VHH binders against tRNA dimethylallyltransferase (miaA). Designs and how they scored, part 13

Target 1, 307 residues: tRNA dimethylallyltransferase (miaA), of Elusimicrobium minutum (b2kdr9)
Amino acid sequence: MTIIIAGPTAGGKTDLALNLAKLIGGEVVSVDSRQVYKYLTVGTAKPEGEYKNGVYNVDGVNYHLVDFLDLDKTYNTGSFTADASNTAYNINKKGKTAIFAGGTGMYMQSYFGGMDVLPKADQALRAQLADIADKEGKQSLHKMLSEADPESAALIPSGNLHRVMRALEIFKLTGKKASELRTNGFADISQNNFMVYIEWDKEELNKRIEIRTQGMFGGMLKETQDMLAKGYTRNSPGLRSLGYAEVIDFIEGKKTKPEALERIVILTRQYAKRQRTWFARYKNMYKADGSALNAEQILAEYAAWKK
Below, E stands for the ipSAE of ESMFold2; O stands for the ipSAE of OpenDDE; V2 stands for 0.75 times the mean of E and O plus 0.25 times the DockQ between their complexes.

## First folded at step 1 (VHH)

Design z4 (framework vhh_7z1x_3)
Fold by ESMFold2-Fast, scan of step 1:
Structure z4 (fold): chain B 307 residues (1-307), chain A 125 residues (1-125)
Amino acid sequence: as target 1 above (307 residues)
Amino acid sequence: QVQLVETGGGLVQPGGSLRLSCTASGFTFSSYSMNWVRQAPGKGLEWLSGISSSGDYTSYADSVKGRFTISRDNAKNTLYLQMNSLQPDDTAVYFCARDSGEDYYDWSEGYFDYWGQGTQVTVSS
């Protein structure tokens, strides 16, 4: 059995998911491209937990697909779909319900909509391609891409080596062109799944974002200082998470604290708007009032939906 | 900061034409490849067309090849989609989307990092 909880950043998804999990003895699977990173808890809004028997645990609830990825590594829908499939299988094997909660719409769509699973990074292949670029120039890889996937080559500049390498990697490992993924339609996942969307009044959500951001700054500053001390940089994939560039700008004297906070708030509000636009495509979601969230009511709606 | 605003949608008869515009602000427009994506009622997202940062290279989905033309004016920070020979099944919300420029991203999250609000196109008599 599966329950999906979606909604904008700062919307209360985590608390709703935890309360539902406690009611039904379920486990949570995070649907979030940023919470996967280690060390970044405050700025990614990862729920604070502790490892119990090798599993991240939040207030008695097993919370999956958080806190496992090094900051220099990337994560994508292919990785998410493979990891989520394995995780859901193991939860269901124990006779428990998997509660998927998050705001990364493409991850939900990929997993529940049955999109093609893209391959994980192949380090040997990437090393081979990097060697070709070093010896023959970036244009050599772009030429290879032009022959394998001319449409992707037209859209990806030859100077963007890593993007050219990723498109080639997809083609070499799967035989499918990266350009073909862009023409793939998405199923309405809300038709076949109980999917909750947490709705907020725009003004109320904006105020929640402002208050939350103020409360996060100190923790983000400490996390950022620690990561920079370990040798990570603003170009580390994990530190490209929303808000950390602004904190780095503050540390480097390029922004005052009020300027950094204002910028983070603006970016977070824009992210929430993009999430609302994304989830508006799903026509059969149960709309939950963010100001009056009640896990027992959501459970009753699930029972009615199941029929 | 980053904003993409689509205009030019509306009602049109089958066989007619429309031109969509997307005005970009908050970033160096000439440094990014741009795309058009649509969503028809009750269906998923469909990528339609892309254009390189310079405008020298374009690509199209089979469903629109020969009917739609993507172009850009980097001096005006504007992306265009000229739509000809419109069919009822072209009825959709049309979005412009910025290519992320990010390494190791795939179509599902990394190809497009910013989207416009969308503009409605309805093809009906």
Scores: ipSAE 0.000, ipTM 0.190, lowest interface PAE 12.1, mean pLDDT 83

Design z5 (framework vhh_7z1x_3)
Fold by ESMFold2-Fast, scan of step 1:
Structure z5 (fold): chain B 307 residues (1-307), chain A 125 residues (1-125)
Amino acid sequence: as target 1 above (307 residues)
Amino acid sequence: QVQLVETGGGLVQPGGSLRLSCTASGFTFSSYEMNWVRQAPGKGLEWLSGISSGGSSTSYADSVKGRFTISRDNAKNTLYLQMNSLQPDDTAVYFCAKDLGYEDSWDEYYGMDVWGQGTQVTVSS
C-alpha cells in the first residue's frame, strides 16, 4: 500500500502522516527538498526526532529522507528519485507501508510519474557543442539533433541553442533520446495513486504561516549562527533554504528583525501559492480539510478508493 | 515564488508595432536566460526569442527575425519584446518564460518555463 500526502507548507502534513503511520504500522518518506539537510531543523520544519537503530525516528515512527545531507551538497529530483526508490524498497521488504508526505511537487512527480533522471551538465561537451554552433551555425546543431532525436528536433526550434545543446548533451551522455526521457504529457499521478491534498482557506493558511514564522525565528537564528561559525555561507546549498538568507541579512545588519520576518512570511506565502498551483494539476486527489484532519477518515477513504 | 507579469498587448493594425514588457520577481533575474513564447488559438507553444543573462546574446525564430527585438534591463528586472511590422498571423497570447538554466530548460511540458498569465496581441484590420 502506498499513500501520498501533499499540501502547502504549514498545512499539517507531518502530523497527518505520523498519525496515519501509527494506525497502519507504516513509515514516512519525506518529499521535501530542504528537510534532507542536517543541522537545519527549525527553518525547514523538519519534525523533531532522534536516531533509533540508525534511523531518524519521530514519536515512534521511522521518518526517512530527512537529516542526512551536509549543507555544502546539492539535492535534486534525480537524487530524490534514487533515494526514495531505495527507501520504499527497504520499507516494503520489511512488510510495512510507505507514506510519502511533503510539498515538493516535482519530487512527487519524478518518483511516481516515472520521469527519468537527467544527466548533470558536462562542461567540456557543452564547450564542444558551442564551438560547433559558433563555426557552423545553430542550424548545424539542430541538424545533428534531427539525426539523433527527430522528435526533440520537431519540438525544439533551431534558434533555441540552449535547448538544442541540452537535448544533444542528454543523448551523448546517456545514449537515450531526450524525447524518450521526456514525459509526453504530464502524467497525472493522482490517477493511479491514492493522493491526499490538505486544503486550507487562504487567509487561515496565511495566518498559520505568520504565526509559525514568528515562532521559528529564534531557532533559525541559532542554527544560522552555528552554521556560519562552521564555515558555511549564504551560498551553501542548505542555507539557500527558504528564510535563511533573510536571517543571514539580519545577522549582517542588512535587515532589522521585523524586516527579516516580514520577508520570510512573504516568501513562505508565495511558496504556498506555488504549491497550490502545482497540485491543482492533479485531478483525482482526495481533498482533506486542514482545519479538521483525521487519519482514520483518510484510511477509510483509501479503502473506498481501492473499491 | 517565481512570478512573471506580461503587459503591453492589445489590438493593432497590420504593419503596426507593440512593445511587450515582462516584470520578474522571486528569483535573481540577472542570472537566467529569458524567453518570449506565444500560443495562437488552437495551436501549441511557439518559441520566439531568447536573451542571455547579461543581454549580450540574442536568438530569434525564423518567423520573427528582423521584425522583433528582445532586450532586458537587469536593474529593473524587466524583459522587453519590441514587435514591428505585425501580421495577422502574429495574433496570439504572448508569454515570457524563465529558462530554468541549461540543465532543465527543455522541460517545458511541466510548465516550468512559462510562469506568466500572458498578454493578448490581436493583429486585425
Scores: ipSAE 0.000, ipTM 0.241, lowest interface PAE 11.6, mean pLDDT 82

Design z6 (framework vhh_7z1x_3)
Fold by ESMFold2-Fast, scan of step 1:
Structure z6 (fold): chain B 307 residues (1-307), chain A 125 residues (1-125)
Amino acid sequence: as target 1 above (307 residues)
Amino acid sequence: QVQLVETGGGLVQPGGSLRLSCTASGFTFSDYSMNWVRQAPGKGLEWLSGINSGGDSTSYADSVKGRFTISRDNAKNTLYLQMNSLQPDDTAVYFCARDETYDYGWEDSYGMDVWGQGTQVTVSS
């Protein structure tokens, strides 16, 4: 038994998931590519918790797949799917409901859809493709894409080297055409799962992002200074989490505080927009009003959905 | 040939209005999110507004929110920026730019890959 809670950053997913877990005696599984990192709590909006019997616990609720990864390590959809499978199995074995909550759409798709997600960048392959483009011209890569995935080649101009390389990378790493994954490769996971999407008016969400970012800056600054003191750098995967590069630019005197905040707000709004676009593909979600979230109402909708 | 061409710039009085147009050619316009960006004399680029491929989702920088409106006509391959209540500090070269990300959205890219030549907007008495 599972419940999925999705929505944009700053949308209230964590509070809704915690309240639902308390009502049903469930446990939360975080679907978030950044909350996995240790030490980064404020900037990743990781809920404040403490360890109880080796499990991260937030206000009496076990909260899984957060706070376990060193900043030098990467996390991907394959790792998430394996960890989430083991975690859900253990929650269900205890007779409890697993509540999956987050905004990383590819992680949700991979786990619930049973579909291979798009691969992470392969630096060696990208270097090979870049070398071909440098020696033989951009048209050479586009011709290669035309042979491997003619539909993607029709959509991607030859001058857009990054997009051509990405489509080729997907094909070379998975054997699947990017065009196929775009049109019919992804199952509608809302068809077979109770899936909640927290909706916000765009301007209301943008205001929440601005307020949150301003409130988070001091904490992010302290976290960033502590991590840099430990020998991590702007190239550490964990510090590539949204907003930390801008905080580093502030520390190094490359940005003023207002410039850093403005950039973080812009990037966060862009991320929220990408989440909205991603989740629009799911046609059977229950849409919850972000300004009036009610866990008892969601539980009633879940009961109705099961009939 | 992939191309964006801006028109509609000019001289306008403070408090006045202008409508900028950006005509796209050489690619499927309806597949791309589009942006408006400006550059004031001696300053860097400032992102102003974005619109998704379908035209139903828009975003704005705080400096222009409530004064500028972005829209698109996919049948005409044209992007618009309606600028109201113009102030002298809106004086800049205005660019339209195509977002690198396609409408299928799983690609993690924030870049703008195709830019117009720009159109000059001057707000003065």
Scores: ipSAE 0.006, ipTM 0.124, lowest interface PAE 11.4, mean pLDDT 83

Design z7 (framework vhh_7z1x_3)
Fold by ESMFold2-Fast, scan of step 1:
Order: structure tokens, then C-alpha cells, then sequence
Structure z7 (fold): chain B 307 residues (1-307), chain A 123 residues (1-123)
């Protein structure tokens, strides 16, 4: 069985997940596009932990999919889905419950929903399709789409090469028709999973974000200086994590500390609002009051949900 | 409804300059990474450049680094690509693309693409 804990940044997801894992003897799988990066702990809100038997461990709880990726590497829904599948398999093989906790909604949807996630663009495949269009004309590519996915071909004009190529790319990479993905569309992952959403009053969350950001700045500054010293730059994927560009601007004299902090707070609030909008699409979530989180109550709700 | 509209393409001689624009609507433009991608005749798609929500970070493909400059005006919901020292191999259809996630910068799996604008570099 799996439990999903979702909510906005600064919402208390980590503490809830850890407390729940301790109650049930479970393990946590991080659903976070930033916590995957090595060295960036403070600004990504990665939980403080130590390695035990090669696994990142937080207060006796194994915490997966954190602290493994070099700052020059990107991470995407496909990477997450593959890693999460393997991780959940190994947790379940041990007879333990996997608790998925995070705020990266697309990663949740990718792993649990499957059908709503489109494959990442494949440059080599697109180059092959573009070559076919160049040598044999756009109509040849549209004919290929007509054979693979007649519904998409009916909707996409032959002259719209980009859309034709995308539909073919989806088919060639997944074996699934783009038209089928449209008709099967959004999968409400909360229907078949116990899914908790940590809900906050806007003003209370804004205070939490501001306090957290103030407390993080010194640690982020140290981390950023260390990474720049190692040759990473503001364009390294890991350093594009929320807040690090603003810390770099401070280091380079482009922003004062108050200006950097204000910007980080604004961006974090915008991210939290986007998370709330994303998760509002799930109709069967258990709404947990962020100001009164209780892992024992969540466990009782889980027991009731599974009957 | 998300829309991306590219303008500014045309015919230019080698060594010339062009400025492309992409006007965005239907989403909070200032919250997303934006990208320029091109497709040359007989070639595949090539990512050229990306820019962060606040212009604090930019990235460029080696083929255009030092010649092209990406910029944005969040007040106008507009993305720009200043192209200098244009070469015949820069001939392509240029696309504006929105990253589908906040930290996506090297992905061509953008949830929204424009229709493209043709750039031809010929003597």
C-alpha cells in the first residue's frame, strides 16, 4: 500500500511524513524536483539526515530520492517515474509501506496517473521525423500519423509540422496514441490512493514562508559559495532551484540581502499558489489542517479509507 | 487559453542581425522559464537558449553562444531573441516554447509551443 502526502512548500509535509512513517514502520519517497540534488540542503528544504547502509536516513526513517544528483544534471517526470517505481518496489518487497511526500504535482501525476504524462521530447527521433518531412514532404509525415493515430491526424492539419511530429513522437516513444491520451486524459490519482493535502490559511502560510526564508538565507549563502567555488554557475540545473539565483545575485552585488530575501519570498508564495491550483484538480483528497497536523489522526483516516 | 506567437523573422544577409519576439498569453508569464528552439531544413529540432522567470539565468547552445542573446520583458509578456552575426546555417523556423515545470531548462517536452517564424540567411 501507498500513502501520498501533498501540500504547498513550507506546509509541514516532511514532518508529517516522518511521523507517519515512524507510526507504521514505513519509508518516505520524496516527490520533489529540487531535493534530488547533492549539496543543496538548506534551500531545497531537504530533511537533515545521515547515510545508513547507503540509504539517506532521517531520524530512523529511510528517505528516498534525495541527495543523489549532480548539479549539472536535469531531472524530469520520466526520471522520477522510473526511480520511484524501483524505490517503491524495493520498499514493498521488504513488507513496508511507501509514503510519497512532496509538492511537485507533475511528479505525483506521472507516477500514480501514468496516462496524463507525455514523454519528454526525443531530439534524435525529432531529427529523424524532420528529415522525413524534408525529403518526402509534410504530407508523408501526416500519412504516418494517419496510420499510427487516425484520430490525431483528423485533428492536426498536415501543414502543422510541429504538432504532427509531437503526436508521432508520443506514439513512437510510448506505443500509445496521442488521441488515446487525450480521451483518457486526466487521471484523478486521489480516487485510487489515500492522498492527504495539507491546507493552510493564506496569511499563515505566508508567515511560514517568510520565517523559513529568513532562516534559510545563511545556509543557502554557504552552499552557494561552495558550489560556485567548485565551478558550478547560476546556469547549473541544481542552482536554478528556487532561491539560489537570488543568493547568487547577492554574492555578485546585484541585490542587497533584503532584496534577495523579498524576491525569494515572492517566488515561494507564487510557487505555493501554483501548488494549491494544481492539487485542487484532485477530488478525493483528505484535507489536513496545516496548523494542527496529527500523524495518528492521518493514520486513522487511512485505516478508514482502506475499510 | 495558452498562446505563444512568434514574429520578427525574415530574409537577412550573412553577418546581419534580426530580433525575434514571442508574445505570450493565457498563463503567468513571469513564473516560467522560456526557451527558443529552431528547426533547420533537413535537420531536427535544436534547442538554442533558455531564460529564467526573472532574467537572472540564461543558457545557450554552443552553436549560438556569443552571437545570440535571449531576454524577456515580463511587463509586456514578451520573450526576445537578438540574433547577431547570422550565418547561412542559422536558416530555420524559430519557435518559442514554455517550460512545463518551474525548473525545466533543457527539455524540449514543453507543454506549449508557438507556430514559429521563418529566418532565412542567404546572400
Amino acid sequence: as target 1 above (307 residues)
Amino acid sequence: QVQLVETGGGLVQPGGSLRLSCTASGFTFSSYWMNWVRQAPGKGLEWLSGISYDSGSTSYADSVKGRFTISRDNAKNTLYLQMNSLQPDDTAVYFCAKSDEYYEWESYDFDYWGQGTQVTVSS
Scores: ipSAE 0.000, ipTM 0.196, lowest interface PAE 12.5, mean pLDDT 83

Design z8 (framework vhh_7z1x_3)
Fold by ESMFold2-Fast, scan of step 1:
Structure z8 (fold): chain B 307 residues (1-307), chain A 123 residues (1-123)
Amino acid sequence: as target 1 above (307 residues)
Amino acid sequence: QVQLVETGGGLVQPGGSLRLSCTASGFTFSEYSMNWVRQAPGKGLEWLSGISGSGGSTSYADSVKGRFTISRDNAKNTLYLQMNSLQPDDTAVYFCAREYDSEGWYSDDFDYWGQGTQVTVSS
């Protein structure tokens, strides 16, 4: 019921995911921290699509978790896991397969590895717990944690007041023990999921990045000018997406076009290297040759994996 | 964009020392708790140490307590891990990580990670 497609930026994940979705009647869930933003299509490599029945649709395929967030808003692993859970539930409820495709490894790990979304800090409760620590000592709070959540108390030293308070806060706000909500380290998500990794030769990927960056510059320039005209700035979370600061530097006369392009290429290559390092930790991925991607072959491997 | 970049890893002999650095950008560094986590070959992630946004509170896993020291320089947006008395079983990729709930404090609850730096302890 779930297929994961991972790989570096510029690696062909989108086309593979779309072709696979068409073969099985599935829907795609984007695993990308930048494609969530509205208005930024070219520089985020968001697939070109249109809204159909309230859903972003790319060449007949519903494509989720793109194009919904204002540039002033932040997005994180907790937001992603909540949104991805709801989206996958709705896809599966229709009897369809959810295809997760992207390169943001921490989002994949958070969702598939079972990292729970924790409640926000409660300042009134923290003030009450701080008052107890002031009057009765830090050991008093640790004793309270030992009674409420013995496993968390064994892991959190009594001298770490803020961690003791956080674990108590979680228990008091949710009725659940922090030890039941936390992850116990890094789960190999490729062990329990059909996970494809698109592999590229380093030099070939670097060439793809360079060509892609040159082709994107004009569109990024227009997007950036439009966003600045609307009052967004280089400090707007969405415009901190890779490449847009360099485009702003060009607009402001701080960089020439060749200087901006060169910097974007360097940053993108560094990002691809970080993605390769991240995904190397997963031991049971199906390795797909980026230069010879075949959706029918991936589907056959998925069918074999399910048995 | 939020970025964390680790440096300072390398090859060191048993009993030696290394200092890791993590340079942060794209957020107000002093408002977030920061952590060091490692992954040895074939093993899961192990939380090692945490430090509050102000630097006023620190914590350590029992495996590194007394040998490792966490610190930060908020003016430079940099997190440090001073590693002393290194042992072969300290061989791992070391990551810096930002605390997920910036107002909260809880180990293993991280929303942003660096790419890691390799530390190898061998003769």
Scores: ipSAE 0.000, ipTM 0.212, lowest interface PAE 12.9, mean pLDDT 83

Design z9 (framework vhh_7z1x_3; at its last look DockQ between E and O 0.32; V2 from the best seeds 0.00; counts 0 for: pae E 8.0 > 2)
Fold by OpenDDE, look of step 2:
Structure z9 (fold): chain B 307 residues (1-307), chain A 121 residues (1-121)
Amino acid sequence: as target 1 above (307 residues)
Amino acid sequence: QVQLVETGGGLVQPGGSLRLSCTASGFTFSSYWMNWVRQAPGKGLEWLSGINSGGSSTSYADSVKGRFTISRDNAKNTLYLQMNSLQPDDTAVYFCAKVRGYSGYDLFDYWGQGTQVTVSS
């Protein structure tokens, strides 16, 4: 059994997920591209917890795919999909319900919308492809893609090296064209999954974001300082997470605190908007009022949905 | 049921000190970020300070930074706010507030009845 909880940042997804998990004996799978990073807790809104026996635990609930990745490492949709598959499998094996909770739409779509598990990133292969691009030019790599997967090549500009490489990677690793793996059209994952969307009034959410940002700045500052002290840099993938650049700017004296806060708020609101737009594409979600979230109500709806 | 009970408020002279306490029940106190907020007459809710679940991380509003200190005793399910160098503009009802979620800093879903702090000569 799987329950999906989606919504904007600062929307209460984590809390709802945890409450649901506690009610039904489930476990949570984080669908967040930033919460995967170690040590970054405040800025990523990662639930506080600790690793117990190899599993991150939040208030007695196993919370997966958080706080495991070094800040200098990258994590992508493919990685998530693979990890999520394994995680869900293990959860189900235990007879527990997997609760997917997060705001990373692309991750959600990849896992639930994809019929096939996309291969994990192969660093060696990517290095090879990158080398080709470097030595022979991006056009050369695009040509390779054109030969392997013309449809993908037609859609992906040669200048988008990352997408070109990914498409090639998929083909080389699986023998399948990335274009074939693309669902003919947008697959509405809410058709076949119980998907909850935490809905907020736009203005209310914006206010929440503002207040939240003010409250979290000190924690972010400390986190950032600690990470910088450990040798991480502005360019560390983890520190590219929303808000940390601004904090670093503040640390470096490039921005005042008010300026940093304002910028973080703007960025967060923009992100929330993008999330809203993304999830609006799903037509069969249960819309839950963010201001009155009730896990029991959600379970009731789930029960009804299953009938 | 979540309950938060604030105590320690009172009347103090400018420059004085107070220590507020908040006793929590009905939830796993040690798992949540906790906050102090206040509301002055005719004003909106003002966030003052936050502390992470373990107490290792604290944050403060600029208005109280250097004067107020937040702490917690998870064994006692108690949140504290040491307020020093109190000023008349610190007069307000003070609330301890529970973060709505488990994800660090967030808005609050519960707060107590509050405790009145009055700073006056």
Scores: ipSAE 0.198, ipTM 0.649, lowest interface PAE 2.4, mean pLDDT 90
Fold by ESMFold2-Fast, scan of step 1:
Structure z9 (fold): chain B 307 residues (1-307), chain A 121 residues (1-121)
Amino acid sequence: as target 1 above (307 residues)
Amino acid sequence: QVQLVETGGGLVQPGGSLRLSCTASGFTFSSYWMNWVRQAPGKGLEWLSGINSGGSSTSYADSVKGRFTISRDNAKNTLYLQMNSLQPDDTAVYFCAKVRGYSGYDLFDYWGQGTQVTVSS
């Protein structure tokens, strides 16, 4: 039993998810690549909560997959799908509904669409494959690929050692052909899930992003100063979250405050546009008006959908 | 049925003071962050000040820091902006705004109709 709430940054996903969770006695699972980080609340728009019985709790609602990752750690699609699977299992085991809410479309697609997680580069395996290429020629690796994954071999020239090695690495590490991962494509996850998309008028959303950025700057500045004092840098994965590089530039005297704000607004608007483009691929979403969000109406639509 | 009604604007001389009020209805006021924003003639929106749900934390734009004070009375569902040392550049329509969500920065959700402040001799 699952509900999906998607929409652009600054779109009101958190309030809708929390109000819906209260109506059905559900719990929220964050689908956000940035809210996972500890200490960064303002710039990631992480809902402000407190720990209750070891679980992050926002206004009486358990809110999962936020506030657990140190800034020096990376988080990816594979990490998300593993964590989301375990979290949803535990929520459903308690007889509750899991409400997935966020704007990181690739995480959402990977988890609900059943996409295979691509493995990280394996240094030992790459060294072994490079040795084979050196001893037997590039053609030997391509022949190996043609035996393991003939479709990928037909598309990748033998001279493109990097692509041949990557396709073989995927096969050797996962037992799955790179061509099968590619040819499965993206499933329309809105076909089999109740999926809400929060829509905004472009001009209205752009105004709200601008005001939101102005209001956020002070909190982001304090968070950034605190993190730099702890030894984190602009290269720390957590501080690569949208807006923090611009705040660091301000702290270092490379940008004025107006210049930093203007750049954050531009980047946030670009991010919202990319989210709109991503979610436009789903054909069976329930479109909710961002200016008139109503959790009771969404619940009524869910009840109708599951008939 | 969310409603925000701003009052207290008017004509004031440079160096003067005004207190704006925003009365809220149709939502649980004590659960939401509240903000003041303004729009000067021919210019974009400018965020001025924010206050958390309980009133224990406030923030201000550099242009008004030390001159303006935001406060709230949750028992009366009312937000206030005390404006001191007013300058001609403070001439604008002033809006109160509710933030959607409990993050404090999810979205500046609902705007009132605004109240006009004119600073002129």
Scores: ipSAE 0.419, ipTM 0.759, lowest interface PAE 3.4, mean pLDDT 86
Fold by ESMFold2, look of step 2:
Structure z9 (fold): chain B 307 residues (1-307), chain A 121 residues (1-121)
Amino acid sequence: as target 1 above (307 residues)
Amino acid sequence: QVQLVETGGGLVQPGGSLRLSCTASGFTFSSYWMNWVRQAPGKGLEWLSGINSGGSSTSYADSVKGRFTISRDNAKNTLYLQMNSLQPDDTAVYFCAKVRGYSGYDLFDYWGQGTQVTVSS
């Protein structure tokens, strides 16, 4: 019970995710390497919220994996995958849909593409395979595996009955080799997950990024001044987030305000381009028009996709 | 569905004042941040000012700070821009914008048709 909202920075992901969550009683999981940091709200476009019962809440929606990490800490794909797994489990256990929203493609790939989709255990099939092993020996079962899935057979000892039976079970239930489902490399996470990509005309998005950056600068400046006053520096991992080094350059007199703004706009447009390039690799996304987002329509598409 | 209608533009002498209005419909006005932007002849868009949903927090571009005042009346679904000490380089089409998201700095969702402000002798 999962919806994935992806799109470029400044593309409307947060608003869409919150509207979807409100319509279905879901909760949002942020997929953003910058919004994890405390204190940095404006420059990371973190939705304004408050903690309610220990969970960051935005307009009545629980919003996870934001605003929890100190600026002096690093955060990586391993941390995200662990946190996202626990968070999604807890949301789904409540019977709610987890809405993953963000633009950090590597985080999405790490979490959604890390484990192959494996079928649930089939008790009847396992009994059949166990009977074959009892009557014809473990080597006979391993020979069956070597015929069905030679790569798995090369990795699994014939004496490891549990692993041999599991690999055969996967093949018999899916028609696919377990080795193919375990294949390392880039998995297209849109094949097995309902994934929305927010599309924007490139020129229109670039203009909107420029206007957004102008509006953000004052708030970024205040945040940066406050963090420097608390003893953080440009070397603090959180202050390496896009735009903050340029604001620090302005504070230190190394850049004028127009120069800092121009640099932030360039970097933000470059980041948006990298996001577009990353997400273009996913072939089965529902592409939503960013200028006309409709949460009710997207929910209808999700319902159809589930069937 | 969403409609933003700007009014109050016109011709004014240098040093003069105008008050722009933006009437909103098709969405819950009081739940959104609102902004003013402008476009001078042959120039790109320029962000001028923003105001949060409740009206308690405002921000301004340096080019207009101290001269322009943004406000809103949520009961009337109306956004305002009081413009004082107008100069010829304030000549532009002025747009109000509905801001997507809850941070107040998400991508602008919708812009009105604009109202022309011309400052000249």
Scores: ipSAE 0.022, ipTM 0.551, lowest interface PAE 8.0, mean pLDDT 84
ESMFold2 (binder alone), look of step 2: mean pLDDT 84; pTM 0.851

